# VH-VL binders against Protein ULTRAPETALA 1 (ULT1), part 10

Target 1, 237 residues: Protein ULTRAPETALA 1 (ULT1), of Arabidopsis thaliana (Mouse-ear cress) (q8gza8)
Amino acid sequence: MANNEGEMQCGSMLFKQEELQEMSGVNVGGDYVEVMCGCTSHRYGDAVARLRVFPTGDLEITCECTPGCDEDKLTPAAFEKHSGRETARKWKNNVWVIIGGEKVPLSKTVLLKYYNESSKKCSRSNRSQGAKVCHRDEFVGCNDCGKERRFRLRSRDECRLHHNAMGDPNWKCSDFPYDKITCEEEEERGSRKVYRGCTRSPSCKGCTSCVCFGCELCRFSECTCQTCVDFTSNVKA

## First folded at step 21 (VH-VL)

Design AA1 (from Z1 with heavy chain S30Y)
Fold by OpenDDE, fold request of step 24:
Structure AA1 (fold): chain C 237 residues (1-237), chain A 122 residues (1-122), chain B 107 residues (1-107)
Amino acid sequence: as target 1 above (237 residues)
Amino acid sequence: QITLKESGPTLVKPTQTLTLTCTFSGFSLYDRGVGVSWIRQPPGKALEWLALIYWDDDKYNNPSLKSRLTVTKDTSKNQVVLTMTNMDPVDTATYYCAHLYESDSGYYFDYWGQGTLVTVSS
Amino acid sequence: DIQMTQSPSSLSTSVGDRVTITCRASQGIENYLAWYQQKPGKAPKLLIYAASTLQSGVASRFSGSGSGTDFTFTISSLQPEDVATYFCQQYDHYPYTFGQGTKLEIK
């Protein structure tokens, strides 16, 4: 039982001191680095906030734009919107930090290192290692309650469950064979649904390149659906 | 590979509501940073952006059509739906859905559906 | 709204020739500009984003340059398969807006 205790990288290991020394409002937490950030609106001025960077690639912003602002744990995009920016959504360039007394966009800093890596890890593994199909977690809506339920696709059996659920227009929460999921259980929050781990990277939050188009784990020779039939026919060819 | 496909009525009467569905594969709206946009093109004319929806359910409509447009998503079905009310012959166009990719330089349309021609006629 | 003025509206040239298309924005959009190719009866295809970055899988004969208000799209050596309409698009502000297009033909 290899305890893959993912070494929680201490916040102090996330960035070199030299990389952070000129940044304003640096605070090294247990598992994050915090810096002062902001977003500028031509109409409303500067909204000031605190940005936390996590080794997982997560970014959280606590807004301090006005006394009494209760906005906490915002995504950068949400913070950009909250600030009243006039431009299109482009938080990587609109959200800034203070380096050497100047406003510097996040895209021009090292702070997006983990964010970008978390997004790319799914893409590089697909190019270098043969078409190893990455199975991320998937969701299926319950026909009775309308709630989306998570399917972990780590085994052939799990893939079969998902496949069957996707093929059944009347699929229900009660059709889960092992997990006693009922329609009364709360749906996962949208923010949690982004975490869709895969066999290549358990920390993967989903990326456009980490998609399975069919593999031996998720296609079934006995299945008569068109997707399985097509796959089986192509493998024999 | 990312693919998108538009589906819906190809003929709509004036004053009626158009509903188009974009079904896509190769990405998911559970994925952080992705979105789907709607664009239309009248025959022989330029492209016009209509609306978009992001993975986090943030939405934007073209202000010129804002009151007529609604965009929604069904993430579990990999679908985005566009609704446009009070259709007029001037709204006759090929309607496209497109994938939005988050880059260091913002969002652009890197993949497009084949488009569907919608004719508004009595 | 940001207006995108594209020039010329049409161009006819020979195989192997250099093609240049310009796009001007009514206000500064930094480098938030894309170029698309649309062949007859087909959907637009992304060629360039961030004003000058070539999309993966796109031929190296295509290039983009510019920043602020003035942008240029170039085909270094026109090929027969390049017959299409080309569009610029800004994505700096909502609503996103396109140029009028440039129809490119071969003599």
Scores: ipSAE 0.876, ipTM 0.953, lowest interface PAE 0.5, mean pLDDT 88
Fold by OpenDDE, fold request of step 24:
Structure AA1 (fold): chain C 237 residues (1-237), chain A 122 residues (1-122), chain B 107 residues (1-107)
Amino acid sequence: as target 1 above (237 residues)
Amino acid sequence: QITLKESGPTLVKPTQTLTLTCTFSGFSLYDRGVGVSWIRQPPGKALEWLALIYWDDDKYNNPSLKSRLTVTKDTSKNQVVLTMTNMDPVDTATYYCAHLYESDSGYYFDYWGQGTLVTVSS
Amino acid sequence: DIQMTQSPSSLSTSVGDRVTITCRASQGIENYLAWYQQKPGKAPKLLIYAASTLQSGVASRFSGSGSGTDFTFTISSLQPEDVATYFCQQYDHYPYTFGQGTKLEIK
C-alpha cells in the first residue's frame, strides 16, 4: 500500500532557482512560489499583481492595481477580467510576468507547469478505471465573521484540518494553522464556491461520487470522534 | 469521450421564448478551464456565436442579442440552458452547443453537439 | 465586432488537387483562429486551432497558416470525403465571429 503521502512540496522545491532567477518579485513561501504578474488593458493600462503558484496547480492572484484594491485570491481569469482586458478570455496569454525586464505571458513560462499537470491528470483519469476518489473542496463558516472558508481536501493534512474545523463549533478564521486568514479578509467569491465539485476528475458522476463519506484520508485512528472510531473499528474488521 | 446534445422545442411561435438545454458528458463544469458555448446557424447561412458560460459562472453574450439571451448552468446535471426571448422567424436556425477547450492560446470549440433545428413560425 | 471574410465563397476542384481557402480578419487577431469543416446536415468539426495547429485525429492533408489578419487553410490533396463547407472563426475578441464559409465541391 504505497503511502502516497502527498508530500506538501515546499515552495522551494516547486521550481529550480535557475528557472526563477530572472523573474521579478519572486518570493518563496512555505507551499507556494509568488511572482509579480500583471495584465494590460489598452484602456486602463497595466494592472499589477502578485501570482502565487501552488504544487496542486492552483493559481492565486492578489491584485495591486490601485491603492486600496481589495481583490485577493483571484483566479487568473478573474484577474484578467478585473484588469479590464478587452480581449476574450485567454488569461494564459494575457497575464504576464516580468522576466529579464520583459513582459512574458504565463503560457511561455514554467509557472503553469503544475496547472497543466493537474489539468492533464483530470483528463487521463477518465481512461483508467481506478478513479482516485478526489475529495471536493469543503467550506466551513467562521463563527466570528460568518464568512465561509475553503478547505482543500487533497492531502491527509488538509483533510485533518477540515476534520478538526468541522469538529469545532467555535471554529474561526484565525484557527487556520498555515494560512493567516483573518476575518478581515474578503470571503471567497461565489463563483469559486461553485467549484465544490471534484475539480480533478472528469469522471465525477455527480455530487455523491466526489463527496467523502469516510475514507482513510478523512478518518484518523487517533481521533476520538465517533465517526473516526466507527471507521477505524470497521476497517479492522 | 466528450459528447453534447441539444434538447428543446423544435417549433416556437413568434414573440415566444425559446429554451434549449445542452446535456453533455465526458467533462464537467466543475473542471477548471471548461466552458460551454451556444452557436446557431440559419439554413444555408454562416455560423453565429450566441453565448457562452464558463465553469466559474463567467458568462458572455453576443451583444447583438444580449438583451434576449440568458445562459445558465446546472453543474450537477451536466447541463447548460440557453434562453432566448422574443423569437422571430429570422431566428430560425440550427442551434448548437459546443465544448470550450482551454488552450495556451485561448478557447475554441473542439466538440459540438449534433444541433437542433428550431423553427419560428406562426 | 471583428469581421471575418473568407475567399472564395465556393470552390469546385478535382480529386487530388490542392485547395486553398483564405480568411481575413478586419483587425489583428494574432493566431487566435480556428478552422472548421461542416459536412451537409452535420455539426462543424474542428480541424485547425491557433491558426496552424492540427487538431488531434485530423488528417495531415489539412493545414493552416497565417497570423495577424491574413490566414490560409490548405488541403494538400483533395479527397472525396472533403466535400464540405469550411469556416474560419476568430476567438480573440467577444463576440466570437465566423467567416461566411467556403463551399467545397468536387468536379
Scores: ipSAE 0.877, ipTM 0.954, lowest interface PAE 0.5, mean pLDDT 87
Fold by ESMFold2, look of step 22:
Structure AA1 (fold): chain C 237 residues (1-237), chain A 122 residues (1-122), chain B 107 residues (1-107)
Amino acid sequence: as target 1 above (237 residues)
Amino acid sequence: QITLKESGPTLVKPTQTLTLTCTFSGFSLYDRGVGVSWIRQPPGKALEWLALIYWDDDKYNNPSLKSRLTVTKDTSKNQVVLTMTNMDPVDTATYYCAHLYESDSGYYFDYWGQGTLVTVSS
Amino acid sequence: DIQMTQSPSSLSTSVGDRVTITCRASQGIENYLAWYQQKPGKAPKLLIYAASTLQSGVASRFSGSGSGTDFTFTISSLQPEDVATYFCQQYDHYPYTFGQGTKLEIK
């Protein structure tokens, strides 16, 4: 059995072996994974470097584009500029790695997993005064088509809407409370399930709490939210 | 919910300096991968991109405006400021600020402010 | 600068008709192209990005295609609420540039 309860900071735990398969230049460090990367310009050809991926979401590039290059660690955007590429800043699409002998843009790889995850932290003004508890979004499946619809759990009213939907065995897309939709509307993209709401990271504070205002039972058996407790007490008495 | 709003003078005299402020909510320039851009639209004409500032303070200006543009940010106030010198009647336009995110699908303007009309006249 | 040339400059057609608008870039821009809808007195609204990807919340009657220099925007069945000016925009090179627009009207 494993004695670890939290996120691993060791490089060997950042990606599964299958996720790195056929990538060129893979080197697993103490707190990073490193791969060969590059960026191509029409005028100068390939600039080659080493990309380090950190669990914090940081990305560092050490340039190997020319002998004697003394450039220390670069951001991917700085590396794109350094390579002499003529296009606008689009490093996710213009910086590549080698997978199976083929150049693959970073945007098509798992290497941006931690960068993208760290970019989705709460962006409300809670950084200034009185931070609000951030709850992760939850999904409810349509009884007719099986498509999942994303519910926000940021407020008392939103939590109520979610619990009402979960308690309705005949819930369908037309019952969606935020917009008028049908089963013909596109499902939430899979890539966005991590971009909104708090992840299930052990370091996330308050993400999993929910207050149910419309049922005699709380969403979680161990809920200590006073509003939910008061609601159930007042409904019965 | 991402929102942006432009504010500043609506009437400016030729040769004066225009200062516009974009105040936004639903994101922060502390957030990795975010940018804010300024775009203008003269009455009845095409949109013209002016300037862009990223969260990491990387900046890009439309070279056709040369040294007339300065873009800065105040991350703690959720503001981006455009300064444009030596205004001329041809600069009469609706000025927009817009949100940009460094996405896997590219780098486009997904949220716009309502715009503010700036008239340059004596 | 990459010049974006739209055609037609205006278009008048009937509800239910297919609408086609084209956009040509003066040099290759891969698929880094967006389409916007703009109604009078309003900000542009993003409809399509990456040449063909529909923005969230946009009706499925809107579509885009193309790559390189030639791009097409289509409304499969025109609705009354689609009366607007439509712009293409490239985001492959600085400065970002926009087409002159296509004014769409109903007969």
Scores: ipSAE 0.546, ipTM 0.786, lowest interface PAE 1.6, mean pLDDT 78
Fold by ESMFold2, look of step 21:
Structure AA1 (fold): chain C 237 residues (1-237), chain A 122 residues (1-122), chain B 107 residues (1-107)
Amino acid sequence: as target 1 above (237 residues)
Amino acid sequence: QITLKESGPTLVKPTQTLTLTCTFSGFSLYDRGVGVSWIRQPPGKALEWLALIYWDDDKYNNPSLKSRLTVTKDTSKNQVVLTMTNMDPVDTATYYCAHLYESDSGYYFDYWGQGTLVTVSS
Amino acid sequence: DIQMTQSPSSLSTSVGDRVTITCRASQGIENYLAWYQQKPGKAPKLLIYAASTLQSGVASRFSGSGSGTDFTFTISSLQPEDVATYFCQQYDHYPYTFGQGTKLEIK
């Protein structure tokens, strides 16, 4: 649903044609690949739906039991639950697609490629001529509506924006530094509210909000807030 | 390194409500595929699964205790909270929180906290 | 609920012996079965998941097998530090359930 500020790919470039061979219901969209999927319960039989795979790693399922315009799309886990599957949550193994006439679990398909790799990827937005150290995204909650907004921590300036937002007890959606938004803008769905960028460094254990040990991007020795003053004093003691 | 630590009262009277906090590091509930579970062990007895909350706020409670259990998370503070109402002496146990990850091979508890003994006595 | 039954409930044997513990589920759970070791006064430690896959950092003398309803846990050559209680756990259905445990002692 919401467009990510990272790299976007045309749907036809997400998978090689041979990777989708014999898969039922393939439909290539502008920024996704869609396939027929389902989940089986002993009591209700097959629940059939359409799965959309995005380059961001997002997965969206629209259940065909209620076709039509639907502003709420399901995560695979929500679809598994909706289907009435009697086992515990195991959507990678219980949601299937049809390949060559056979039900194949998602875990056995190429379709999880972007999902499985999204949390490991560093954002390429700051890359120029070599590998750059990236920090993961972080979230800040609005004091008025409770919606959480994604902050990129890729540059010192972006880290400072996040630091300042965390220090503001009255921070609101209208204070969001990347776009003019209000509380009316949709929050990222729960399954898409994942960190992007590098795995959080173990050296960030000392950073409670904006400063990490060994992370120059998160450190603001010129900041006068008590957290930064304490951090700067303690790392030299 | 993934670590979890349980905190809360160690002595509770019958009928009171128990609130336990799991504070963790080395992962975040903003991380895709992560969950935190509560498990207890009465002295000398088998482990009993209590509740589970995933990164996307999906929750599951043991049906035998469903009306007594509430599990919530505070993702920004790296905390998961268990609330258990109407405590009884039979609920005396060591309470653990544990990490799980939605891997292709399954959903099992790979890292555990040290546990906290909660005694319920009149 | 899926009942997990372990056998034996306790076992006393000698260093170097092969130890076998069985776990039976009251209905099929495919391979969604884990084995844990719990030493006295300590939290459980995951040894095996998916019935037969050894957790990283776990000694190779531990192994598991089985699927469906019948599962086996083996210590190929018992060491003194293996004195513990061992539990199986199914994760196929909620509620997740554990076996009653097998206490392992050295004669």
Scores: ipSAE 0.612, ipTM 0.810, lowest interface PAE 1.3, mean pLDDT 79

Design AA2 (from Z2 with heavy chain S30Y D57E)
Fold by OpenDDE, look of step 22:
Structure AA2 (fold): chain C 237 residues (1-237), chain A 122 residues (1-122), chain B 107 residues (1-107)
Amino acid sequence: as target 1 above (237 residues)
Amino acid sequence: QITLKESGPTLVKPTQTLTLTCTFSGFSLYDRGVGVSWIRQPPGKALEWLALIYWDEDKYNNPSLKSRLTVTKDTSKNQVVLTMTNMDPVDTATYYCAHLYESDSGYYFDYWGQGTLVTVSS
Amino acid sequence: DIQMTQSPSSLSTSVGDRVTITCRASQGISNYLAWYQQKPGKAPKLLIYAASTLQSGVASRFSGSGSGTDFTFTISSLQPEDVATYFCQQYDHYPYTFGQGTKLEIK
């Protein structure tokens, strides 16, 4: 009975104290960092809330706009809408935190460090079923048939295949090893495509592509492509 | 390549309901960040935004027409449907559907259908 | 609603001339402004978004500038194919709103 004690990365490890020291309303939870946030609307003024940042890249907002507000666990986008700011979905710029007494948009803070736009859909479905690491697949379009082909990225080899596919502007289905996929095969269902992407979270164990922080082409640590080599060399420097 | 095409009646009687369908290709409403918007243009006049529906079912209507507008999507068919009730001759316009995508640059209409002229007349 | 005031309503210039169109928003919209070209009987075509970013495939003679409330669309050297109506559009707030358009003709 292997106790897969998922090492809950302590919220204290998410951000350096120096990064948070000037932020208002900082609370470090067990697996999240919470800060005071808000959104300003011309009509209603400031809606105040609490923003929780998770190592998974999830963002949750608890609204405190009015006493008795029943809105709980809002997405930033939902909070933006709730605040009455009928803006384009620009919550990264419209939702602010207080840093040094000033309202600073989330986009200008470190709080989005773990945020990946692709992570939102995995969190809702998997909260009801145990902490299943949302594995996100990547897709590459075939140059012959135009179909997007799924890469699971669950192994180093799969990551390598994906990497090679991404690096090849002429990639096609037949380039899959062992003729596993042909242009005649049906494309993956759209529902699966919704879960596209890697959370790029350091705590992600479901996708090996998460190891390559910031590099779009890099999918594994031992990548030898020039882009990855250059990226890795620049990060070490 | 992204393409959109509007379809529906080109003639509507006053007080009747207009139903337009936008059929699109080159993108999916399963795709995160994707939206489809309806815009109309009366002959010789400015463009007027009508409604928007996103991949996540979130939708927005022009407040001036909110009570008259309904937007729905059939993601599996790559279709978005606009319904507008109580049509009036003033609603005579070319109706467009347009693609938008969520980006750091916001939501703008990067691809448009060719539009369909809807005339409201007795 | 944010009102978009476009100026001028019409313009007639010569081939090769510099064309400037302005758009003013009734309130600050940051850089969330797009410019569209609409030829007669055709759908609008996106030229510029984010006030100054040229859409892919659009000629470099087109440019945009501005932020906040005041925006400018420029054609550096007018070409015959540029005859169209041009619209600005804000996408900062719902409802999205368009300028009244500028009809551009060649003398």
Scores: ipSAE 0.023, ipTM 0.609, lowest interface PAE 5.0, mean pLDDT 82
Fold by ESMFold2, look of step 22:
Formats: sequence, structure tokens, C-alpha cells
Structure AA2 (fold): chain C 237 residues (1-237), chain A 122 residues (1-122), chain B 107 residues (1-107)
Amino acid sequence: as target 1 above (237 residues)
Amino acid sequence: QITLKESGPTLVKPTQTLTLTCTFSGFSLYDRGVGVSWIRQPPGKALEWLALIYWDEDKYNNPSLKSRLTVTKDTSKNQVVLTMTNMDPVDTATYYCAHLYESDSGYYFDYWGQGTLVTVSS
Amino acid sequence: DIQMTQSPSSLSTSVGDRVTITCRASQGISNYLAWYQQKPGKAPKLLIYAASTLQSGVASRFSGSGSGTDFTFTISSLQPEDVATYFCQQYDHYPYTFGQGTKLEIK
């Protein structure tokens, strides 16, 4: 396990050099590989951006050509939508990279290796090991017993799980996504709760270290990114 | 292993709001790339796509009906809910929910529920 | 909206015969086309996706071809259990749209 964490901390170990051969704009970061990517629409032509691939299976796209949340990173699906693509959502086939001077869809590249591997694994414990700097842990209270369960906010998926739980008025210990538990399971010690959670700090104004997932229930400051807007709209609908 | 089941009222009066629940197993809306869609089929007529919601909260409604349709999900309960306002006798149909996956190989409805007939009459 | 037009509307033929059904899209949809089988009182069953790829567990006598606007579905040797309505569906653009169906019967 320690060897696996060391390998995931070095972006140069994510892919062999021959796997990235002829790709345009390759940049190897600390825990990611970055490449040039794009998506084409009839009306607007090519929207060009940079795709980051993480060992967790996370994919992040940044593009200054879209007016979206500039302090937030986009999912490939969000990038496809904001590029003005006329077709239905098919980001694996519509988002491309340049290989050998030609546009090649992500589905035909090695870049989806870690995404596809994480999609086949249903274990939630693997997602809790994301390398991206994220928000402090948060707590969700059980509707039946009042016990609080700790959620990690280390990745977009973990933040989504927390927002979904906060949006469920009937959330119970049995709904806990990381392990199968009941109300009989021991609550985390009070001393450990003091170190974590915006609910435990009246001065917490949101997250400074994760992909923005602001929402009314988690005390994030006002955020205009599409994920936060969608969450707020779904909770109020 | 993937199964879906539609539930809700089978008889609705004109102008009422229809609420249908799709309960599924063999997958989760916590899973990346998963979507659930609603499709209807009037008796003896072609299928009509209604709405689609993905695991990441992204959703799409048929533009011809979008002001009448709301789709929501409860991921922890493995449920997707369709709400359709202002029902009319022309909305009489069998309503299906279906699974969709964003894979390298496709973007189509690979598993369907059995459907539920909703009749709109006074 | 992309309109899907199937031909023929109905078809009656003998066991062992080759069956051909066509589907035309009102604009190009690349290969984003699926074929479904629907028996009376049952939900549709996916047979083919990506115009020509056979879904897992589907008999090899079913096949599909085409791209762009013109697509063909074939049953190489009709079996008694193939009596059903068949329809195409495009998934290239929202709204997803379906053909009106082809009712297949055995003489």
C-alpha cells in the first residue's frame, strides 16, 4: 500500500513514455499527467483546454475559452456541454486529444485507463485516498439516532456523496456510503470531531482547498460553478 | 443483475400531476457514468423519450415537454422520480425507466423496467 | 428533432428466410444508432448498438450495418421466437428519437 501511494504521488509513473508518444501538450505534474484536449461544435469550432488525469480516476479540464467558474475545474462532461457541442452527452467520444497531428477521441486513448479502472471498482474506500487537496472532513447526522458520520471531502466524488447525504432529509446510518453500518456502530470520539468539520467551527466560511462544491447546507461561500448551481437547484426543486 | 421497476398511480385525472418512481438494483447512481432515463409509449404508437438524469446531477428533458417534466434522484435509495404536470388524455401511455451507461462502447438504453400503464381519463 | 423513418411498417415471411429492415435518419447521426426488439406486453430489449455491435447475449443471426443516415437491420435466418416489433433509435442528439417500428410476423 505505501509503495502504491508513492507511485501515485509521482505523475511520471502514471503512464509509460511510449503510451504518451505523439500526444500534444504533455506535461507531467506531481500527481497527474496533463495534455492538450478539445471539443468541437459546428457553431463555435474547437474549444481547446488542458486535461489532467489522476491516479484516482479523476479527470479535470481547465479552459479559459469558456465563461464558467474560472477558479473551478470542469469535468469532461461539463466541458463538452460548455463547448457548445450540438450532440447528446458523449464526452468519451467527443472530447479529443491531438495524437500525431490528428484529433483522437478520449475513448481511443490510454488516458481513460484510471477512470475506467475506478468505474469497475465499486469500493468507496478507494475513493477516500484521493491526492487532491480538499476540504476538511464534514459530518452528517442520522435521522433515526442522531449519531454523526464522517465524510471525507478529498475528491469531487466524495464531495458529491456529502452533498447528496446533506440533501436527504431521511438520511440514516445505513445510508453511509463508505461502509455498511447501522445505528449500533460507535460514533467517532468527540475529541476527533473537534479537529474536523465546518459544522464544528462557527468561523468556517467554506472550503479553500477542494474543487468548489458550495451549497447552502455546508456553509460554503457563494459559488457560481456549475456543480454548485446544479446541487442548489436540485435541493430546491 | 441490473433491474428497474416503475411504480406509481395507474389512473390519473386530467390536469393532475403524475409522480412515478423508478426503483433499481444491480447498479448505483454513485457509480461513474450511470444514467437513468424515462421513456413512454402510447398504446400502439412509437416510443417517446422524456428525460434523463446522470449520477453527477446533470439532467436533460425532452424540449417538447420540458416545462411539464421534473426528474430527480435519491441515490442512497436507488430511486429516480419523474413528475409530469397538467396530465391530459393524450398522455395515456406505458411509462418505462431505463439504464444508460457512458462507456467507450455506447450511450444507449441497455436495460429497461417492465413499464407501468398510466391512464388519464375523467 | 431528428426523425427516424423505418421501412417496411410490417413484414410477413417464413421461418429460415432472411429479414431486412431499414432505418433512415433525417440528418447524419454517425453510427449512434440502436436496434430494439419488443414483444407484446414487454419492455424493449436492446439487440444492437453503435449501428453494428451486437449486445451481449443476443443471437448471432441478428446484425446491423450503416452509418450517417441509412441503416439496415438483418435477421439472417428467421426463427419462430423472432416474432416481434423492431425499431431503431438514434442517440446522437437530444431528444433521443425512435422509429415507428416494423411488425414482423411469420406466415
Scores: ipSAE 0.504, ipTM 0.757, lowest interface PAE 1.6, mean pLDDT 77

